VH-VL binders against Putative ATP-dependent RNA helicase TDRD12 (TDRD12). Designs and how they scored, part 9

Target 1, 87 residues: Putative ATP-dependent RNA helicase TDRD12 (TDRD12), of Bombyx mori (Silk moth) (q1xg89r1618to1704)
Amino acid sequence: LSKPKICWSQNKNTVKLKILIAGIEDYKLKIEDRAVAFSANHCDVEYGFKLELYGVVDVNKSRHSNKGQYVLVTMTKLMCRNWLALT

## First folded at step 20 (VH-VL; from Z6 with heavy chain D102K)

Design AA1
Fold by ESMFold2, last read:
Structure AA1 (fold): chain C 87 residues (1-87), chain A 121 residues (1-121), chain B 107 residues (1-107)
Amino acid sequence: as target 1 above (87 residues)
Amino acid sequence: QVQLVQSGAEVKKPGASVKVSCKAFGYTFTGHWMHWVRQAPGQGLEWVGWINPNEGYTKYAQKFQGRVTMTRDTSISTAYMELSRLRSDDTAVYYCARWDEKWDFGAFDIWGQGTMVTVSS
Amino acid sequence: DIQMTQSPSSVSASVGDRVTIACRASQEISSYLNWYQQRPGKAPQLLIYASSSLQSGVPSRFSGSGSGTDFTLTINSLQPEDFATYYCQQYDWFPYTFGGGTKLEIK
């Protein structure tokens, strides 16, 4: 399973994760209260990962979308404060 | 200072091909993805495809797959779009547009002046 | 693909009027929406990015608002140079799509 490059940013309310695969046509993404899981087939390569998050997110206020140059995951923090790390 | 300058208008017959150029000035050409957008007379804007000028990666709207090719020459900061097997409904103004993005918010911040392509039978 | 619906298709207004143009997305797009102005015979120009952020050099009489599915562009004191066609554009989901346009004409 290949691991795509990722980067992330935050403010006190949200954590944003970029999954840096350009031109992906379909993918699976699951957000749980302390985890996020990704999988996709792209150009005959199988990609995937599961991250155990540093803090707890509100699943119902979290989302994801395919921006074309990357997949963006926007997670709403349950507690409004900065995380020390993504995981 | 930052601008995109496109090649001149073209008149073509059905079945021919056209190649439109877009030269970048005033910024690092490989630092931004380039998109192509077209507009038929009296109509709205339609996305055609993109190219990453740094590595040449392209993706096209499904409607154009198999008929469009996007390339670039980084030595002269120029992007190209070639559309083959032209039909009368390909008559449109073709724009190149730079996608500028700050982390997750982006926009087409610079547009070329447009190239009219007329396909007449 | 996300469909972007603009209303109205055209508006007649006078200099000094306040005009509001609506854009609705077929699904939730957060704030990933831009507005462009296109004068006749010219290329589009960016007015508003990120739903409500004014592009550098754009007059403050322009403003944008909205998130989710419903967005508006407002011109508070219409000037002669504002008579143009306005397009919204989403970039939440690839491929990026534009609204059908709203033509703003002199009354």
Scores: ipSAE 0.796, ipTM 0.924, lowest interface PAE 0.8, mean pLDDT 93
Fold by ESMFold2, fold request of step 21:
Structure AA1 (fold): chain C 87 residues (1-87), chain A 121 residues (1-121), chain B 107 residues (1-107)
Amino acid sequence: as target 1 above (87 residues)
Amino acid sequence: QVQLVQSGAEVKKPGASVKVSCKAFGYTFTGHWMHWVRQAPGQGLEWVGWINPNEGYTKYAQKFQGRVTMTRDTSISTAYMELSRLRSDDTAVYYCARWDEKWDFGAFDIWGQGTMVTVSS
Amino acid sequence: DIQMTQSPSSVSASVGDRVTIACRASQEISSYLNWYQQRPGKAPQLLIYASSSLQSGVPSRFSGSGSGTDFTLTINSLQPEDFATYYCQQYDWFPYTFGGGTKLEIK
C-alpha cells in the first residue's frame, strides 16, 4: 500500500491537508474526530493511509474536494488553537 | 514582464490536425502548470486540459480525450496543444493560461493572446 | 461536473452605475471561485480570486462576495473600460468550469 506525499497548513481554526496525487479519478476519504483515512487506486497503484491527528476536529464542519492537482482536506478544529504538529 | 505569446491563426480543413504553441516569458516555466481554454465565436470559455511542464503530466477534458495532445519543450519555455481529426465545431480561439496557486487558492493569472483556429471545408 | 450559472446573461447600464452580477454553483464549492473580465477582442483577465480577493492592479470599484453556492461580483461606479463580458470560474472540483458569462453593455 503506497503512501502518497502530503503537506499541510493551519490557522487557529482549521487544518488543511493536501494529498499530492494529480489527476485522481476516485478516492475514499473518512474524517473522524481524531483521525483521517484515505484510500485510492490510481494508475495501478494502491494508495492509502490513516493519520491519528494531534487534536480533535469537528467532522460536520470538515470537507474535502478533488482539485485536480491534489485532494484538499479542510478540517475545522474543535479547539481554536495552533497544533504543535499534524499528528 | 510576465507574458504568454501564442502562435498565429490557423485555417484547417475537417480531418486535419493543428498544433498551437505558447511561449512563456519572465517567469520559471516549470514552476507553474499550463492550461488550455477555448472559446468558440460568440460563446463562453471551455477548459481543454492541462500540462505540468516540469514532469510532462497531462490531463484532458473528456470530450477531447483521444484527440488532444499537450506537450512542452522546457529548453525554450514553450507549451504545445495539438488537436487532431478537426471538425467544424472546433472553430474557436484557443488560449494558454498559467495557473498560479498560493497554497489552496489558485487562478488563471496570465493568459496568452489567443490563437484563432478556423475549421472549414 | 459542477455547473456554474450566471445571471443575468446581459445587463445594460450607464457610466457611474452600480452593477451586480450573480453566479451560482450546482454544489457547494466553499470560496474556490474566481472572476474574469474579457474586453471585446481580448483575452480574459483575472479580477477576483478566492471569491472576494482583489487581484493586484484591479481597481477597488470591483468587489466579490459569497461562499458555498451563491456568489456576486459588484462594480460600484462603472467606467467606460468596464463594458466587457464577465465570467465566474470554480476550482473546488476538477474539472474546472466557467459560468456562461454576463455581458455588460452601454445603455
Scores: ipSAE 0.805, ipTM 0.928, lowest interface PAE 0.8, mean pLDDT 93
Fold by ESMFold2, last read:
Structure AA1 (fold): chain C 87 residues (1-87), chain A 121 residues (1-121), chain B 107 residues (1-107)
Amino acid sequence: as target 1 above (87 residues)
Amino acid sequence: QVQLVQSGAEVKKPGASVKVSCKAFGYTFTGHWMHWVRQAPGQGLEWVGWINPNEGYTKYAQKFQGRVTMTRDTSISTAYMELSRLRSDDTAVYYCARWDEKWDFGAFDIWGQGTMVTVSS
Amino acid sequence: DIQMTQSPSSVSASVGDRVTIACRASQEISSYLNWYQQRPGKAPQLLIYASSSLQSGVPSRFSGSGSGTDFTLTINSLQPEDFATYYCQQYDWFPYTFGGGTKLEIK
């Protein structure tokens, strides 16, 4: 299972995660209270990961989208504070 | 000065092909993805496809899949779009446009001047 | 694909008027929405990115607002050089799509 490159950013209210796979047509992404899971089959490569997050997110106020150059995950923190790390 | 300079206008007959060039100046060509957007006379903007100049990866709008090819030559900082099996409804101005993105907010911040392609018998 | 619907398709206005142009997305796109200005015979130029952020060099009479599905471009105190066609463009979901345009004409 290939692990795609990721990068992330935050402020006190949100965590944003970029999944750096370009041109992906289909993917599965699940946001849970303290986890995010990704999987896709792209160009005959199986990609996937599951991250246990540093803090808790509000699933109902979190979203994701395929921006073409990457998949963007925007997670709303349940408690508005900076995380020390992504996981 | 950042700019994109495109090749000149083309007149083609139905069934022919056209290849439009777009030369980049004033920035690192491989640092930004290049898109192509067309505009038929009196009509709106239509996305055609993109190329990652660094590695040559391309993706095309479904409407153009199978008859558009996007390439580049990094040694001369130039992107190309070739459209084959031309028909009269391909008559349009074809633009190259640089996609500039700061983290998750992006836009077409630099456009070429456009290349008019006229398809008529 | 996300459909972008602009209204009106054209508008007549006088110098000094306040003009608003609407853009609606067929699904939620957060604030991933740009506005472009295209003067006759010219390439489009970036006007507003991220729904409401002015591009460098754009006059302050231009403003953008909206989030989700409904977006507005406003021109306060219309100037002669503002007579052009305006396009919205979403980039939340690939492929990127443009609205049909709004032509702003001299009344």
Scores: ipSAE 0.802, ipTM 0.926, lowest interface PAE 0.8, mean pLDDT 93
Fold by OpenDDE, fold request of step 21:
Structure AA1 (fold): chain C 87 residues (1-87), chain A 121 residues (1-121), chain B 107 residues (1-107)
Amino acid sequence: as target 1 above (87 residues)
Amino acid sequence: QVQLVQSGAEVKKPGASVKVSCKAFGYTFTGHWMHWVRQAPGQGLEWVGWINPNEGYTKYAQKFQGRVTMTRDTSISTAYMELSRLRSDDTAVYYCARWDEKWDFGAFDIWGQGTMVTVSS
Amino acid sequence: DIQMTQSPSSVSASVGDRVTIACRASQEISSYLNWYQQRPGKAPQLLIYASSSLQSGVPSRFSGSGSGTDFTLTINSLQPEDFATYYCQQYDWFPYTFGGGTKLEIK
């Protein structure tokens, strides 16, 4: 299982995660209160990870989309403060 | 100055292939994804595909899968789009467009002048 | 694919007028929406990115607003060079898709 390159950014209200698998079509992604899990097969490579998040997110206000060049995960924080780290 | 310069107009018969070039000036060619967008006469814009000039990875619209090939020559900062098995409905102006992205927000900030490809018997 | 619907498809206006063009996405696309201007015989040109950010070099009479599914491009005090076709474009969902365009014609 390969770990894709991940980039992240944040503001006080939101954490954004870029999963850098260009051209990916199908993937599984699950956002939980304090975790995000990802799995995909792309070009015969199995990718996956499960991150325990630094803070708690509102699953219902969180979303993800395939941007083509990457998968973007946008998570809404329950606590409006900057995280010291992603995990 | 930053600009994209495309090859000249093409006239092709159905079933033929066309290869359009797009040369980049004024910026690091490998630092931006290059997209191709076409526009049939009097119609709107249609996304064709993209290439990452650094690694050469490509992704095409499903409509063109199997007929389009995007390549690049980094030594001359040039991107290429080849479309095969041409049909009359492939008649369009083909644009290369640089994708500029600041984290998650991006746009086609630089466009080539376009290349008219006419497919007719 | 995400369908982008622009309205109106065409609009006639005079120099100095205020013009508003609408763009609707078939699904939620947050603020991942750009606006382009295409003058006759020319390539598209970026006007607005991220729904409301004015591209460098673009006159301030252009503005964009909206989030989610509904977006608007506004041109205040229309100038002669503004008569062109305008396109919205989403990139929240692959593949990228464009609106059908709005042709702004001189009255």
Scores: ipSAE 0.919, ipTM 0.965, lowest interface PAE 0.5, mean pLDDT 97
Fold by ESMFold2, last read:
Structure AA1 (fold): chain C 87 residues (1-87), chain A 121 residues (1-121), chain B 107 residues (1-107)
Amino acid sequence: as target 1 above (87 residues)
Amino acid sequence: QVQLVQSGAEVKKPGASVKVSCKAFGYTFTGHWMHWVRQAPGQGLEWVGWINPNEGYTKYAQKFQGRVTMTRDTSISTAYMELSRLRSDDTAVYYCARWDEKWDFGAFDIWGQGTMVTVSS
Amino acid sequence: DIQMTQSPSSVSASVGDRVTIACRASQEISSYLNWYQQRPGKAPQLLIYASSSLQSGVPSRFSGSGSGTDFTLTINSLQPEDFATYYCQQYDWFPYTFGGGTKLEIK
């Protein structure tokens, strides 16, 4: 599986992850307490990854959306603190 | 000064095609995605498509798929939109608009002056 | 596609009045909503981004609020130059979509 380019940012309450695939029409994204998984078929390329997160997120307060130029994942941290890394 | 300057008004017959240009000034042309938005007389705004001027990647609204082609020439900082097989309901002002994004918050911060395309039978 | 519903479709007001314009999304869009002003015969201009942030050079009498599905644009103390059509636009989910517009006319 091809691994798409990713970048991320945070504040004390949230972690935001950009999955840098433009123009994607369908994808699957699963957010778990300490993991996020992504898969998609786009332009005849199969993409996928699973990340084990540095901290714990509140699944019910986390979301994702297709921004067009990328897929955005917004994860609400369970504990209000900065992470030292994404994973 | 940052601005987008579009080609002049066009009058076309049904079945013809039209090509609108949009020249960028005052910023790095390949640093921002360019969109096209149209507005029929007395109507609202309708998204047509986009182009990444750095790579030439395009995507179009389904309504226009197969009839619209967006291109660019980075050597003259110019984007183009060509709409073929014109019909009367394509009569509209066509805008180019720059998408500016501050991490995850974006907007159309600069618009061209618009190009009126009139399709009359 | 996310449908954006604006209300009212038009409103008449006087210079000095306060006007509130509503925009509702057909699904949750967080704060990924912009407002544009279009004066007659001119291109749209960015007014507010990220639901509530004023674009550079926009007068402070304009304000935006809302998150989720319900958003408002408020214009305090209307000026003659504020009589225009206002559009909301979502960019949470591609394709980007605009509201139908609200025309603000002088009474």
Scores: ipSAE 0.809, ipTM 0.929, lowest interface PAE 0.8, mean pLDDT 93
Fold by OpenDDE, fold request of step 21:
Structure AA1 (fold): chain C 87 residues (1-87), chain A 121 residues (1-121), chain B 107 residues (1-107)
Amino acid sequence: as target 1 above (87 residues)
Amino acid sequence: QVQLVQSGAEVKKPGASVKVSCKAFGYTFTGHWMHWVRQAPGQGLEWVGWINPNEGYTKYAQKFQGRVTMTRDTSISTAYMELSRLRSDDTAVYYCARWDEKWDFGAFDIWGQGTMVTVSS
Amino acid sequence: DIQMTQSPSSVSASVGDRVTIACRASQEISSYLNWYQQRPGKAPQLLIYASSSLQSGVPSRFSGSGSGTDFTLTINSLQPEDFATYYCQQYDWFPYTFGGGTKLEIK
């Protein structure tokens, strides 16, 4: 299982993740209160990860979409403060 | 300045192939994804695909899978789009367009002048 | 694929008029929406990105608003060079898709 490259950014209210698998079509992604899990097969490579998040996110206000160039995960923080780290 | 310059108009018969070039000026070619968008006469814009000039990875619209090939030559900052098995409904102006992205927000901020491809018997 | 519906498909107006063009997405696309202007015989040009951000060099009479599924391009005090076709474009969901366009004609 390969871990894809992940980039992240944040503001006080939101954490965004870029899962950098260009050309990805199908994937599974689960956002939980304090975790995010991802799995996909791309070009015969199995990708996956499960991250324990630094803070708690509101699952219902969080979303993800396939941008084609990457998968974008937008998570809404439960507490409005910057995280010292993603995990 | 920053611009994209495309190759000239093409006239092709059905079944033939066409290869359009797009040369980038004024910016780091490998630093931006290059997209191709076409527009049939009097019609709207249709996304064809993209290429990452750095690694050469491509992704095409499902409609063109198996018929389109996007490549690049980084040494001359040039992107190419080849469309094979041409048919009349491929008649369109084909544009290359630079994708400029600020983290997650982006847009086609630079467009080539377009290349008219006419497919007729 | 995400369907982008523009309305109206065409509109006639005069110099100095205020014009609004609507763009609706078939599903939620947040603010990942751009607007382009295309003059006859020319390539499209970026006007607005991220739903409401004015592209550098674009006159301030252009503005964009909206999020989610409904978006609007507004042109205040139309100028002669503004008569063109306008397109919205989403990139929240692969593949990228464009609206059908709105042709702004001289009345």
Scores: ipSAE 0.919, ipTM 0.965, lowest interface PAE 0.5, mean pLDDT 97

